# VH-VL binders against p53630: the designs that were tried, part 21

Target 1, 237 residues: p53630
Amino acid sequence: MNSKSQQQEQQPIVFVTGTDTDVGKTFVSTLLVHKWKAAYWKPVQTGIESDQGDSETLKNFKIAASTWQPPIFTPTYALQKPLSPLQAMEYEPNVDIRLLDFVVPEEWSAENPLVVEGAGGVCVPITRKLEITTDLIKHLIETSGHPVYVVVVARSGLGTLNHTLLTWNHLCDNGLRSHLFGVILNGEPNEGNVQALKKFGVNIMAQVAQCTTAHDQDMELHELPSVESLMTQQDVE

## First folded at step 19 (VH-VL)

Design t6
Fold by ESMFold2, fold request of step 21:
Structure t6 (fold): chain C 237 residues (1-237), chain A 120 residues (1-120), chain B 111 residues (1-111)
Amino acid sequence: as target 1 above (237 residues)
Amino acid sequence: EVQLVQSGAEVKKPGESLKISCKGSGYSFTSYWIGWVRQMPGKGLEWMGIIYPGDDETRYSPSFQGQVTISADKSISTAYLQWSSLKASDTAMYYCARLGKWDDWLFDYWGQGTLVTVSS
Amino acid sequence: QSVLTQPPSVSGAPGQRVTISCTGSSSNIGASWDVFWYQQLPGTAPKLLIYGNSNRPSGVPDRFSGSKSGTSASLAITGLQSEDEADYYCQSYDSYLSGSVFGGGTKLTVL
């Protein structure tokens, strides 16, 4: 039935960012939402002139083992052009994105985790003051009243050592190391890359891929870490 | 109290159509899956399919895919199980059951059952 | 046949302890998917008895307990009473079949 007494603890916000566009942030967000029975929020969606957006993609992705129906919250901003939020505002001059506008949705009951998916990578410009995704993460840490953590999605193969280290080091240099759950690698397994990243002190949470059978996808979901175990690991350092 | 109330017993002939119902009350009908479970005479429980009335997402057990239709009318908080052409082998007890929110595939509340008898 | 195997029947005298086994495979119980148990009293609908392997819903006496190990689960009933005479079903998810599965059921007789 339920574990309602466990829901009295402060539920975390987990911000999903990436090393690049198209590295699989929405697929990974979907897996985490089903694993953790979490709600979902994409605060800024761009490119809606030709795409129904990441919230709809997540809603339509089915995992046979899961009957979880996530609460999916409306983006605070939805912009037409498939550009960074800063650039997209040039085509919608009446829109002026401010970090203060990013308030955790009131509809979130906080009985479960909230997965927040970022636009692009950690340095993507969002506001006309040139505030970036990293500043949005810090804003949520400072204002939400909930524990906030970060997951980095990276491709498993070509180019990932460089892109992952740049992203990881950027977040650490911005004082976010204690908030980092780690990196999820998306794509064909690559143990060489995993071991290389570990030598640099990068925490690899999981390796995932979109699977061809429901059985393999169910098993992949099951193998993901619980949010509770990840919160415990952050305390150990 | 969560309550699932099913339509009454049916006596039908082979080849006839049938639609039986399950009305949910005491909870938000569109926020929970409803499933149908068959129990043949003297036999165990068999999952048939589930529907999420909020968006009509429907999943069928392979044994029942194409054999029945599951639907819902959220305006009256009612789920349905339909046959277009009954067979004598459809004689069974049919239960509706709600799925729990926090446990995947958990049937947490059950209707009283609808006995369907198909004979000449 | 049933993906989850249960003994067809078990029996015990009032006050005794009985167990009902539920044996699965690596694609269901062995993959650590949760096990649920249902009680079906004669002439009635099934009722949830155990969820999440070992949790009791409100109103279920603590003489009912569930456990899981390896590819199997077990329902234990202590202090048997005549009212416990019923059919008992286990249920789990099976990743190979991509769906929920029930055991074949166990008839409990109280002597």
Scores: ipSAE 0.822, ipTM 0.915, lowest interface PAE 0.6, mean pLDDT 92
Fold by ESMFold2, fold request of step 21:
Structure t6 (fold): chain C 237 residues (1-237), chain A 120 residues (1-120), chain B 111 residues (1-111)
Amino acid sequence: as target 1 above (237 residues)
Amino acid sequence: EVQLVQSGAEVKKPGESLKISCKGSGYSFTSYWIGWVRQMPGKGLEWMGIIYPGDDETRYSPSFQGQVTISADKSISTAYLQWSSLKASDTAMYYCARLGKWDDWLFDYWGQGTLVTVSS
Amino acid sequence: QSVLTQPPSVSGAPGQRVTISCTGSSSNIGASWDVFWYQQLPGTAPKLLIYGNSNRPSGVPDRFSGSKSGTSASLAITGLQSEDEADYYCQSYDSYLSGSVFGGGTKLTVL
């Protein structure tokens, strides 16, 4: 059934960033890719000396309810050291990352959303001109020709109030409020943190955790909001 | 036009091995899951397993895990269902079917079926 | 007993309406997993009839319609014709079984 080709509207790019490294961006990206039947792109991958990278992690993560096989696009840059892209370039001095190099992959047919996973958090330095992940998001907004939205992944546990508020407010202060879908909390449920963040006006769009059974993981995937509902919420805001 | 063409009927004895085939045409074979579905005489449908020929990822129904092997040869756009040792209870019609891309677990096109008869 | 329960048979006269039920549980239809329907004419392979609960592929007449509510789904056939005589199967995903499940099938007889 080719339902997407008959009723397609302009498909969004959804940038997944985080409050820190290892907050679960790749796990959340995998859930969103399967929920939305989206394509995936990690524009800058670091740490390849010891790891196959987040694209391979996403490719190998299986969700029993989903038979979606996402298009997975090659990183524009892949660097050896498990550091920020700026720092990793110190060990590969012949690599010079430029924001202009981050062009949406031509292989993306735009029949579906594109999930773009950032490196680290919103202030992680990428280029030698000290451009950060936030600048990459703005670059995609300005150059891609598609609607661009942002999802923030944060830990559910202790310390997340500070990190999440800093990240959320940073994005809002950079003119990205109208692009924010919300925050996904990853980890053991913590209702106290959820309620505290809501009091500050942070939009918590979902709470997820790594599940040990296929049933629980299927149900978690099912509970995620559709990309359409999130776009509708932004238009009403 | 999407077509799935299965190998012909088989008459076998218990203990024999068997490999039946399903050739896909009219679409990108490596871009869609292929599944196998059993229908015992006079009974309903039950899925046995699926394979994604692009990377050979396979998933088996618990009832068939260890009972059959599903494989694919992407160079000839063909999926296979194999038994190492047939039982009389394997007597059934076996269908291959393609999964749709946009609907999880949708069997959108079906082969004509391969009748397997196992009798002593 | 199938995970999805269908009546073993249903009958109707030409021109009439019949419905075929498909009852599941909270791990399949009740979790809002999609329901698909297949028609198997005598001596032939199954053919997709309804997908995504209620959508018809090209070539399926509009007298076939699907619906879903709660843990159950229904296939409705109006304007019955003799060529509708077939077995009809519902299908959904079941998250406890981590795979597809079919109903036991319903034989439709056109009187």
Scores: ipSAE 0.818, ipTM 0.915, lowest interface PAE 0.6, mean pLDDT 92
Fold by ESMFold2, fold request of step 21:
Structure t6 (fold): chain C 237 residues (1-237), chain A 120 residues (1-120), chain B 111 residues (1-111)
Amino acid sequence: as target 1 above (237 residues)
Amino acid sequence: EVQLVQSGAEVKKPGESLKISCKGSGYSFTSYWIGWVRQMPGKGLEWMGIIYPGDDETRYSPSFQGQVTISADKSISTAYLQWSSLKASDTAMYYCARLGKWDDWLFDYWGQGTLVTVSS
Amino acid sequence: QSVLTQPPSVSGAPGQRVTISCTGSSSNIGASWDVFWYQQLPGTAPKLLIYGNSNRPSGVPDRFSGSKSGTSASLAITGLQSEDEADYYCQSYDSYLSGSVFGGGTKLTVL
């Protein structure tokens, strides 16, 4: 009764990144965590001097149709200033972030997917060696022992074609095309932008928005793709 | 393995308070929602509310919001359903039930029930 | 009265196949929310019979099966036995009510 699938595959890590800060990564991560009954990890949290952080935001977002209580893992690094991790370390010089410190939480039972939320966009600098979010994704691919996939969150409107294509092409140029689940557009639906991105070969997984009623939010959650369907789609190419 | 054992039957008068209990065993009590379901005499099932003992998050059916209090004491793996002032219309069988982890709103294991009779 | 409508009773002889319907609306079964079924034997608590529309928990015989189509769900019992005499309830999530709903129940009589 606790089993979710009769065809078992190793449970994936799904890295949620974005085209920019404030594009809705935490909201999308929350939807995916509830849809997939996944665990959640924000490896690097900045801005804690003024904000409880993305883990708390995810914990407090309630979806009436969902009774899932996600495991939420402690950030490996939490820094005070609301800056990139590299810049925030200037204000905490005793903190020295290293990629090797990012080990998947031992508390993760791996009986369900793990959603990992990145800081900012794909090129955000994390370490003093100028390693970026993309390098963190590659590190997890190399060291976690699990399949790793990437979801890109982008705004649905202003400027999204440019920013989404830059992010998508950056990831492909870094050898990550076989890891890309696709793009989730966050905001008012825009079919024109969806079709334009599809013409460039971008996989659009969904269009989402924060809904004003519980009913609409329940329906939006229900319509998201399963992680299994995304893994099948990726294998077929 | 999983068991939910409820407190015994109650005979009460209108206006009295009451707190009935549901003790869970054979599983991690703080890792599963537990809920209360009413069955009026000769009638069907109605969910009343659910609580997650891990953080005490509580949700009530609109029909029962403000009429009962649902709580849990995780130190003794026990959930409670409480009335501040009983009415004759509260006469019913009350079940506790655990929600399954992998299926939203699934009541997978049930207690034996607590019969509450409220009469003058 | 209930947002999920079940026939109040059904009957069958031993060995017969019977079906219990559960009819909902666009805010519950019609929105593709899962349907669960519970059996309540006389004088006992409900017991989970079917989850996820058609899955049987361990210990539930194969003669019980569930299905869902459109705004309706169905519980089928084949090889009817006298021990199957019970009340049967369907359940689904309802997005309009933002909560779970049970059907009104069906009394199965084994003749």
Scores: ipSAE 0.818, ipTM 0.912, lowest interface PAE 0.6, mean pLDDT 92
Fold by ESMFold2, look of step 19:
Parts: C-alpha cells; sequence; structure tokens
Structure t6 (fold): chain C 237 residues (1-237), chain A 120 residues (1-120), chain B 111 residues (1-111)
C-alpha cells in the first residue's frame, strides 16, 4: 500500500553527515528513517570494542507514531578503537579501507530511500590515502547509480554558526551544492542562530531535539519534511 | 493470499486463564506487526496491543497494559493473547489484525474473531 | 473511551449519497496523522475500506471515498446500495495515547 515508492523511478540515497562527532547524526538518521520509511546503512563504524555501534542504537530507538521496521545493513567496515577510521586502522593493520569497497548493500530493495550515516564530520579521514567523508559521498554519487543527497546535522547552540558555515561551505566548494538537502539543527532551539545561518544562505530544513515524551517525539517526526518535498525543492532552486 | 485464522470460541468462568491464538499465512510472518483488537458486545473497536514477531517487541494500549499478555511463536507463525485471570467484563469478540508495512498503524488484514464469554 | 467522535447512526435511500464524519483533535487527525476507515458487516470481522485518508484498497468500489480537513475526516458513500448496511469505523494515531484510536462507530441503515 506504498504509493510513494511507485512515484519514484529511482529511490534516493541520503547521506547524513555532521559538523562534528556527537552532534546527533544517529538521532537525526533515526528520525529520517522513520519519517521516510527508509533503510539504513552505516558504512564505517569505529569504537566497537566498547560500543555496539550506531546501527544498534538506531534499531533500539523507538518512536511511538512509527511502526516502520527499517532494514539495517551491516557496516562495510567495523573497527575496534573509538578513533577516526584512519587512526583506528593503525590498531588493525590487516584492515585497509578503500573507497571502492563501499558498495550500496545488495539487500537494499530500492523500494524506499536509503539513509547512509557518515562517521564524524565531513573532513574525517577514512582511508590511508587520506580520503575523507566528502570523498566517500562523491564516490557514492559516481558509483551507486542512484540520486545522492546530503543532510548536515549541526548542534543548535553556541558555536554552531562557525562549525555549520565551515561544513556547508566545504561541501559547496567541493561541488556538492546541488546535492545538499540542507542542515538539521539538533538541540535546544536558538532562533538567533537559525536566522543568522539563513542570512548566509544555509538551508535549514528542520530543527529537532531529543524529546523526553513520546508525544513530543511523535510531533517532531510529523513535522519533518518528506523526501519527495526535498527533492522538489532542489529542482526549483 | 494473506490470511489470519484465530482459535475457536471460548466459554470460561471468572478467574480462569485463557490463551487464544492467531495464525498468519500467505506472507512473511516475522516482517509485519500483529495487533489485537477488542469489541465488547454492542460496542466499538479498541486496540489492545501490537507485537512484532521478528524480535518480539510489544506495545500495549494504556487501557490494557498489565491486563493481558501478547506474545508470538514465529516457528509456527502464531500470535497469542493471554489472560491470567478472566473477569466477566472480558466477555467480548477479540480480533487479530496485521499492520501494513508502508502505513503506520494501518490494520490491513483481520482474523475472523474469537468470541470469549466469561460467566459464572 | 473513543477519542474520535462519529455519529451513532446515519441513513439513506438506495442511490443517495451519505457521509459519515469522524471528529478528532490536535493530537490525532489535527496533527495530520493518516485516517483509516473500516467496514464491519453484521456478524463479520472489520475490513479495510480506506487507507491514507483517501486511498481504496483493491476490491473496494469507487463509490467509497475518504477525505480529511483540519481535525475531521469524512467517509462518503455514493450510489448507496443495500449491501452497504454495516458499521463504519474511522481510525488514526493519537500522540497522547501513543497508539491507535478508533471512532465509536456509525451504523449505516439503508432504507
Amino acid sequence: as target 1 above (237 residues)
Amino acid sequence: EVQLVQSGAEVKKPGESLKISCKGSGYSFTSYWIGWVRQMPGKGLEWMGIIYPGDDETRYSPSFQGQVTISADKSISTAYLQWSSLKASDTAMYYCARLGKWDDWLFDYWGQGTLVTVSS
Amino acid sequence: QSVLTQPPSVSGAPGQRVTISCTGSSSNIGASWDVFWYQQLPGTAPKLLIYGNSNRPSGVPDRFSGSKSGTSASLAITGLQSEDEADYYCQSYDSYLSGSVFGGGTKLTVL
């Protein structure tokens, strides 16, 4: 009874990146997965010696309004140390991450969007050749055969103007402007920061916060934009 | 062809236990939520709870939390609704229903119902 | 008990149009949660009639239609037939209850 899947010739991949570690990428990814009835893929996970990882965190995060059960795909790489992938490989010398290894999971039916969550921020080093998260995004654009878009997660509070502008401008300078859905601000609302970012031409697509009640979480999910509306916005602007 | 087949009618006394069943066929049982819905005599529909047989995640309506147990046995594609101690007020028709995959909280296919009568 | 309010009954003659209202609140229909409709013929299980506010599953005649506006939804039945005599329930998600809610039901009588 999914009429939205029939409207798309090819379902998009939406890469969720951030301005930093711990800005809420997994929380935002969870919201988007439930809003869009999407599948989820964390291509490279670090820190598994002490953490079950972001895929498990997303799996266990329940949203009462949603009965969607997302397909969750195994990371292509899972590394022990809670470091950038490049640094973590120093402790696992038999692992050599290559961008060509990041192939869209074959299990993805492509009847719905795929949310791909990056490690850390846009400049996090991934490979021994010093390729970064931005290079992984470009790789998926070149090789996946699907439309690819980017969502940037940023904190809502103090300091975000600098971090968000640096991240946004970095992506634009790398030729990814036409792929950017926008920024999702995570945390306590700060209208001053929102308006300032808008004046710089940053598209703020949503403002979210982790909620303590199911009701507030449901309303937050409801207010997120559909993936269809975001794709339409890219065509108009 | 999606089918939900429920166990037969039950006549019980107050204080007795009861476990009724709902067997799903024609689809991947572990990939869809199954819910239970009560209809008291001459009354409307009330959702009681849902279970995802793939991992046994359950959610209960506040009206039924602690009053019934919902479970599933995925090896035989069967969901259950269970009372530890029936009351006369439990007399009702009980339906199982499958939730649709693409529409949150949509009850897309229904079982035939199990009439439970509790009287002394 | 039911959070969604429906008229207890409605009637119409064969060939006429009838509507059944479903009035909710800001925590359910008013929050734009989808509305579903079910038909329950006498002595039978409910059957899905409308999903996603206005979509008909396969096998449901096109004379059944759903709509939604504000905090309310409506089921319209055109070309009323005697076989339409049944109970009709609306259903939506409610954010305060963190779960599904059904309307109290509407008995349609075909005169």
Scores: ipSAE 0.822, ipTM 0.914, lowest interface PAE 0.6, mean pLDDT 92

